VHH binders against Probable histidinol-phosphatase. Designs and how they scored, part 18

Target 1, 306 residues: Probable histidinol-phosphatase, of Schizosaccharomyces pombe (o14059)
Amino acid sequence: MPISSHSHSGQFCLHAQGKLEDVIQEAIQQGFQSFSFTEHTPRDRVEDLYPEELHLQPEDLFKTFDEYVNEARRLKQNYGDQINILIGAETEYIRPESVELLKSLNTKYNLDYFVGSVHHVNSIPIDFSPELWQKALQHVGNNPEQLFIDYFEHQYDLMQRLHPLVIGHFDLICLFAPEDAKEVFKNSKSVWELIQRNIKYAVSYGGIFEINTSAFRKGWKTAYPQQRLLELMVEQGAQLTLSDDSHGPHQVGLNYHLAKSYLDKCGITSLCMIEKGPDGNGTVVKNVTVDNVWSKFVGTNGITNT
Below, E stands for the ipSAE of ESMFold2; O stands for the ipSAE of OpenDDE; V2 stands for 0.75 times the mean of E and O plus 0.25 times the DockQ between their complexes.

## First folded at step 6 (VHH)

Design q14 (from g7 with S53E; framework vhh_6fv0_2)
Fold by ESMFold2-Fast, scan of step 6:
Structure q14 (fold): chain B 306 residues (1-306), chain A 122 residues (1-122)
Amino acid sequence: as target 1 above (306 residues)
Amino acid sequence: QVQLQESGGGLVQPGGSLRLSCAASGFTFSSYYMYWVRQAPEKGLEWVSTINEGGDSTYYKDSVKGRFTVSRDNAKNTLYLQMNSLKPEDAAQYYCAAPYEDYYGSRSWDSRGQGTQVTVSS
């Protein structure tokens, strides 16, 4: 019975497809036991709009988020008896002031949890395109080590001030990194000290790291995080969860057969599933075996009949 | 795989009208927001209009609002831009674009087709 702790729909994300209801219906059809809605948090500045959002104002993002929470709650009422549904959000950490906005959203909506993601370094998008990744690199004097340092410092600030339950796609900064920058990432003692600090810190407050399968559809041989980082997380006692980071019904559970192979290769036998507490209050984490997650897995993304 | 082919441009006098078309293939057209963007000779690429998947929500650049109408025919996989009361300032190469994520995860949408030229002259 699969799980996903991170997802999007075209109804509330311009580069995704399909209605939120279509996404949850697909998860039910594939036999998911738990599925989280985690649409992107709004931003309060015009400068923070992505190119596909040129027709919008910041106020539109807040309206969209309000509509998302309302629709998610309607779907939880309608489908919650068939599948465990969590209602959260994926963070946009663009600048230090972003954290206060995130806290205010949680106060207003009482979200189940955040996927703590960093998509910007020094307010420049690093997962939109190679061109914007290069602009982020230029901003730090064409020094890739400094770009990685800034990314993990932003991640650390987010972790310290928000304590997001799920740490989103830990090494996203590597998505558009050219080969020479990847070599710096691999060999920088300074970068790896920050990585170790961040992993240890998240573990200390009960943060769990997502195994995010969207990396496979973007040409990676592993999920996020890459194998060396996953091995470090295991060594440091980190708890792990599974996420498809789906951007439409067609991506629900996508490449989960590759995720199973990756987890098996790394000796991972346990994952975390997120639930509401027994009285419907609070958000709690439950351990589940990899065997249970893939037991009788139905859908095009499971290779073998278990 | 993804193909966008613009057509319908031409020469028109100020105050005239043109209807642009964009034929889409290689993706599920009805599942995507679609965009019209343009580039004038001495200017950068600028956004003109957006339409949602179902065609019931439309957005326009302030300078074209009330003069341009975007629409789509999902059965034909075609996007349209009806341009009325054309001004010299509207002269540009017009492109249609989709927020398509390529295999490597890039969401850059630099013109996906050759575009169609709109010239406004007296």
Scores: ipSAE 0.345, ipTM 0.697, lowest interface PAE 3.4, mean pLDDT 90

Design q23 (from g7 with T50A; framework vhh_6fv0_2)
Fold by ESMFold2-Fast, scan of step 6:
Structure q23 (fold): chain B 306 residues (1-306), chain A 122 residues (1-122)
Amino acid sequence: as target 1 above (306 residues)
Amino acid sequence: QVQLQESGGGLVQPGGSLRLSCAASGFTFSSYYMYWVRQAPEKGLEWVSAINSGGDSTYYKDSVKGRFTVSRDNAKNTLYLQMNSLKPEDAAQYYCAAPYEDYYGSRSWDSRGQGTQVTVSS
């Protein structure tokens, strides 16, 4: 009975594969009890387009998002009796003004929740490529400590102004960090204090942290967040959820057996499942056991996970 | 894994037409957004056209709009570019490309094939 609080499809994400309907059909086939659609939020400036989007205009992103919400609602109507479907979005926080756009999207579409993600530092993408990560580093005078500080300050601004229910891949800034920058991340007292502040703040408003398994497919030994950060979250009383951050049907539930090992190693026995409140009003969070989530789970290749 | 093989280029006079093809293998072609990109001598890669997985949404660089038509045959794993009213500035090596994410999470839209040469001269 697995869950995923964060997903994408090739229908609405250029670096993903497959139709949104194929993604939900795969989740149903694997026995998921809850699955969230969380396609990326649009951007309103040409300079904020990713390299893969240079053939588009900002207006195309808004059209794509509108088509996403319409398709997601159709699929929830058709499949909602077989699986709990949530309709949300993954945020793009590029600059402080981004938050007003996110608020306007929620006013227009009444989304179930946001995955509060930061993919840019000082408007430069940090999860697209090592080259762009280096450009972001150059922007702050080749000071990796300052890059990490700016990342967590952006995350904090997003948290304070939007109160996203799910905190997306908390330490994404480390994805393309070279070894010397990772050493700074590990040893900086200033960075550690910002990490502690942000975790404590999210806990204070009821934010939940995703255990995001996409880190495994990118060569990490852990999910996001890395072990010492996950241990800090547990110490701070943080609630946790599970996300595959799937980018197509073939990634639904991918590496969940590695996530189980990671949660067991860290002594985590409880996760949060997101669902609609009574009469379809509001979004509610319920605790589920790790054992329940992995009970009779059939992986992406048809193998049962223990 | 991903293999892309472009063909159909050649020498054509200004105002002439060519149809480029890209044979795809090693991935589920019907699930991917596809691009045509080109590179002229001493210039960088520039996108020319894009088509969604279903073939019902197409995009064009302003300089080729109305002259080029992108299409796909998902049953044959083939992408096409019909080029009409060719101009000297259209001369370039043409590549088909898919956006993708590598094992380490790096994203790219660059070509995996060798390309096909388009020359426009009288």
Scores: ipSAE 0.320, ipTM 0.687, lowest interface PAE 3.3, mean pLDDT 90

Design q26 (from g7 with T50V; framework vhh_6fv0_2; at its last look DockQ between E and O 0.78; V2 from the best seeds 0.00; counts 0 for: pae E 3.2 > 2)
Fold by OpenDDE, look of step 7:
Structure q26 (fold): chain B 306 residues (1-306), chain A 122 residues (1-122)
Amino acid sequence: as target 1 above (306 residues)
Amino acid sequence: QVQLQESGGGLVQPGGSLRLSCAASGFTFSSYYMYWVRQAPEKGLEWVSVINSGGDSTYYKDSVKGRFTVSRDNAKNTLYLQMNSLKPEDAAQYYCAAPYEDYYGSRSWDSRGQGTQVTVSS
């Protein structure tokens, strides 16, 4: 029975599809045993709005997030007997000050957990378009090594200050990176040291790294993270979870068959499923076998590439 | 593949009206917000109007409020922009766009079509 620790809906994400209820119904239909709602956290500065958000103000994002949490709670009440539902959020870490906002959101909404993601380097989006990625590169003097360094420094800062339970798409910086830029992984000792540091730190506080299958639909040969990083994580004793990072019902469980092959290739036999604590507070992490996760998987999204 | 095709532009006098259309394909049109954007000569791309997936929420740039009306027919995968009381400053190439994430993960405005030219001149 599959799991997903990271997802979105069209109801609360402008570039996603479907209502949040549609998403969870699809998960149930496919046989998921656990599914997490993790919409993006709002941003409080106008300059941090994406192009598709230009008609909005920060206040609108906060309203949307409020509506998200309320809807998520409703759905958990209605469907919680059929599937384990967690209510979390994916971080928007844009600058160090972002963490204070994230903490305030957690205080206000008592979220189950954060997906610790970094979508910006030096406040510039690196996963929106190739053009913005290049802008981020230009900002650091067209030095790919520095860009990657800054990315992992941001990730480290986020982890230190927030301790997100799930580490989202660890190597997202590579999404729009040209091939020459990715050579940083071959020739930069500094970048590797930071990667090792970040993995070690996450492991030290009980962070879980997601196997994020959205990479496949974006043309990758692997999930997030790439194989060298995944192997390093395993070597360091990292716990792993599975996420589709779905942006609508049509992507729930998408390319999980590819994820299975990837996990097998890497010798991974167990994943982590997140549950609510026994007292309704906090979260607990349960180990599930890879075989169990793919058992009774009846959804077509899990075996088709769209 | 996302495909958008704008039409309905033309030459009008100040105070005139045009109705733009956008035919959409290659994605679930009814599931996405849709945008009208425009680019005037020597100006950058700017949003003009936004409509939610269901059509019950609409947004307008301040300069076009009260004059422009966005609507959609999800059954026809078509977006509309009724432009009344046109002004010279409304002259631009108009595009429809969606925040759809493409195969590579890009959410840029590159999903827009070729656009349709609106000219306002006496």
Scores: ipSAE 0.413, ipTM 0.762, lowest interface PAE 0.9, mean pLDDT 93
Fold by ESMFold2-Fast, scan of step 6:
Structure q26 (fold): chain B 306 residues (1-306), chain A 122 residues (1-122)
Amino acid sequence: as target 1 above (306 residues)
Amino acid sequence: QVQLQESGGGLVQPGGSLRLSCAASGFTFSSYYMYWVRQAPEKGLEWVSVINSGGDSTYYKDSVKGRFTVSRDNAKNTLYLQMNSLKPEDAAQYYCAAPYEDYYGSRSWDSRGQGTQVTVSS
């Protein structure tokens, strides 16, 4: 009975495919016991629009998010008896002021939780393309160590001010890092002190780290986070969850067989599942075994990246 | 493999009309937002119009609003751009594009086709 704590659909995300209802129907078909809708939060500045969003205004993003919450709630009413559905959002932390916008969204919509993600460093996207990653590097004087420092400082600010339940794809900053920058990441004492600080801080407020399988479909040998970071998280007593970060029905549960291999290699036997508290109030985190997550998992037969 | 093939460009006088077509293959066309983008000589790519997967929501650059109409035929995997009241400023290579993510996670909305040339002059 698989779980996913992080997902998107083409109905509410321009670089995803399919309707939200198709996504949840696919999760049910594969035998998921829990599935979270976590669409991207809107942004309030034109300069924060992604290249595929240049035809939009910030108010269009707020309208889309409102439509997302309404559709997610309709689907939870219709399918909630068949599968545990959580309704949350994935954060866009672009600048310090982003946190107040995120808090206002939670006040308005009373979301189940946030996936706390950082997709920008100094307001420049670092997961869109190698070209924009290079622009982010240029912004800090072509110093990769400073780019990593800024990324983990942004992550820390988000953690301290929002306490997101799920920490999204912890090491996303490495996605488009060239080999020389990866060497700096590996060997920088300053960067690793910030990493240790951030892990310890999230553990202290009950934050859980996602094992995000989208890294596999992007050519990685591991999920997010990479093995060295996952080992550090385990050493620090961190709790872990599982996420497909699906961008359409075709990606639901994608590469979960690779995730199982990765978890087994690292000796991980327990994961966290998120659910609503008693009487439908609040969010609750409970431990599930890796064996339980892969039990009755129909999706092991023929899921592919296209 | 995603393939986009544009056609319908040509030479027209100011005030004239052209209808562009884009034949799409190699992906589930009906699931994607589609873009018309253009590039004038010595300038960068700019978006012109966008249509959602179902064809019931459209967006236009302010400079073409009221003159251009985007549409799609999902049964034929074809995207259209009806261009009326053409101005010299509309002269450009026109491309159709879809937002996509490659195997390595790099995203792009830039044109993948060869494009079709629109020239507006006397």
Scores: ipSAE 0.419, ipTM 0.739, lowest interface PAE 2.7, mean pLDDT 90
Fold by ESMFold2, look of step 7:
Structure q26 (fold): chain B 306 residues (1-306), chain A 122 residues (1-122)
Amino acid sequence: as target 1 above (306 residues)
Amino acid sequence: QVQLQESGGGLVQPGGSLRLSCAASGFTFSSYYMYWVRQAPEKGLEWVSVINSGGDSTYYKDSVKGRFTVSRDNAKNTLYLQMNSLKPEDAAQYYCAAPYEDYYGSRSWDSRGQGTQVTVSS
């Protein structure tokens, strides 16, 4: 029975579709047993707004997040007997000061967990567009190795200071990387030493790396993380979970059939499921087999009709 | 295959009015926020107004607030911009756009039409 530890909706995310209720109804229809709401955290400075948000002020983002938590709690009340719902957030780490804001959100809302994601390097978005990725590269003197180093240093800072339970799309920095930069990524001893450090650190505090199927819909042949990274995570004793990183009902369970094939290819037989405890107390991390996750999957998103 | 077609531009005197239209197809128009953006010859794209999917929440850049009105007709898949009290600084190519994430994950303003020219001169 499927799981997703990372999701969004068009109700609270400008580039997504559908209401949060539509998303959870789709997850129920597909036979999901656990589904996490993890909308993006608000940003507190005007310069941190994405281009699609320039009509807004930071206080609008905080209002939206408050509305998100209220709606998520309502849906948990309405649907919690049909599916285990967790209420968390996906981090926006923009600069070192971002972590204090993230801690304050957890204090205010008592979130179940964070998806610890890095979407900016040196305060420049790296997953918005190729043009902004190139701007981030220019900021470090057109040195891809330094860009990758900075990404993993930001990820490490987030890990050390927040201990996010789920580590989001570990290699997102590669999304818009051209082939010559990917070659640098592959061959840099310095970058791979930081990768090793970050994996070992997350393992040490019980962090769980997500297998994120959104990479498939963005043209990748793998999920996040790519195969070499996933193999290293397994070698280091990392725990793994699954997500669609859905941006609307049409993306719930999207490409999960490809994820199954990818996990089989990589020899992955076990995943972690995150859910509320038996009486709704706390958060429980439970091992499940890959075969169990797919045994009752009835989703058709991403499947070609005849 | 998103298709956006802007129309209604033209030449007007300062203080005049124009109504721009944007015909949309190839996507579920009613599920998206829609944007009017503009580009003057020496400038990059500048947002002008935003309207939510239902049409009940609107936003305006300060320089056009009170003079421009954005609206939409979801039954006709059409976005509108009523521009009153036009000023020379409003002269630009006007585009409609949606916040679209393409197949490769890019969220640039790639889903805009060819635009319609607004010229304000004596």
Scores: ipSAE 0.330, ipTM 0.703, lowest interface PAE 3.2, mean pLDDT 90
ESMFold2 (binder alone), look of step 7: mean pLDDT 78; pTM 0.776

Design q36 (from g7 with Y100F; framework vhh_6fv0_2)
Fold by ESMFold2-Fast, scan of step 6:
Structure q36 (fold): chain B 306 residues (1-306), chain A 122 residues (1-122)
Amino acid sequence: as target 1 above (306 residues)
Amino acid sequence: QVQLQESGGGLVQPGGSLRLSCAASGFTFSSYYMYWVRQAPEKGLEWVSTINSGGDSTYYKDSVKGRFTVSRDNAKNTLYLQMNSLKPEDAAQYYCAAPFEDYYGSRSWDSRGQGTQVTVSS
């Protein structure tokens, strides 16, 4: 029975499809035992709007997030007896001041957890397009090592100040990296030391790392994180969870057969499932076997080519 | 493959009108917000208008409000931009775009269509 700790819907994410209810109905149909709603957190500056959000004001993002939490709670009431539903959010860490906004959202909404994600380096998006990735590179003097250093320093600041339960797509910074930059990523001692620091730190507060299958639909041969990093996480005793990072009903459980092969190749036999505490209070992490996650899985999965 | 094909541009005098069309294929058009963006020579890409999936909510850049109207026909997978009272500042290559990720994860609008040229001069 599969799990997903990270998902989006077209109802609350402009580059996704479908209603939140359609997403949860698909997860139930595929035999998921646990599924988390984790829509993006709002931003409070006009300059932090993505290109697809330029018709909006920051106030609209806060309204959308409020509507998201209300709908998610309605769906948990209606479907929570059929599937474990968690209500969280995926962070937008754009600048150090972003963390105070994230804390205020948790105070207001009492979210089950955060997926701690970094989608910007020095306030420039690094997962929007190759063109913006190059702009982020130009901002640091065309030095890819410095871009990677800044990315992991932002991730570390987020980890230290928010303690997100789930660490989102750890190596997202590599998505649009050209071959020469990937070689720097592989060979930089400074970058490797920051990677080790961040993994150790997250482990120290009980953070878990997602195996995020969206990398497969984006042309990767592995999920996030790439194999070298996953092996390091295992060596450091890191706990792992599974996420489809679905952007609509059609992506629920997408490429999970590839994730199973990847986990098997790396000798991973245990994953973490997130659930509510025994009295319905607090968020707890439970170990599940890889065999259990794939037991009775009825989804029709394939890699998306277009 | 996602394909977007713009048409309807041309040369008009100031105060004139043009109607742009965008034919979409390769994705579920009726499920996506659609966008009109433009790029003038020696300038960056500029957002012009947005329409929601159902066509009942529209948004416009301040400088085009009251002059431009965006609409869509979901049965025909077609997006429209009616441009009235055209000004020299509106001269640009016009593109339609959807906020979806391509196969490699990119949401870059520059890769979506070839565009249609709008020239405003006497």
Scores: ipSAE 0.365, ipTM 0.706, lowest interface PAE 3.2, mean pLDDT 90

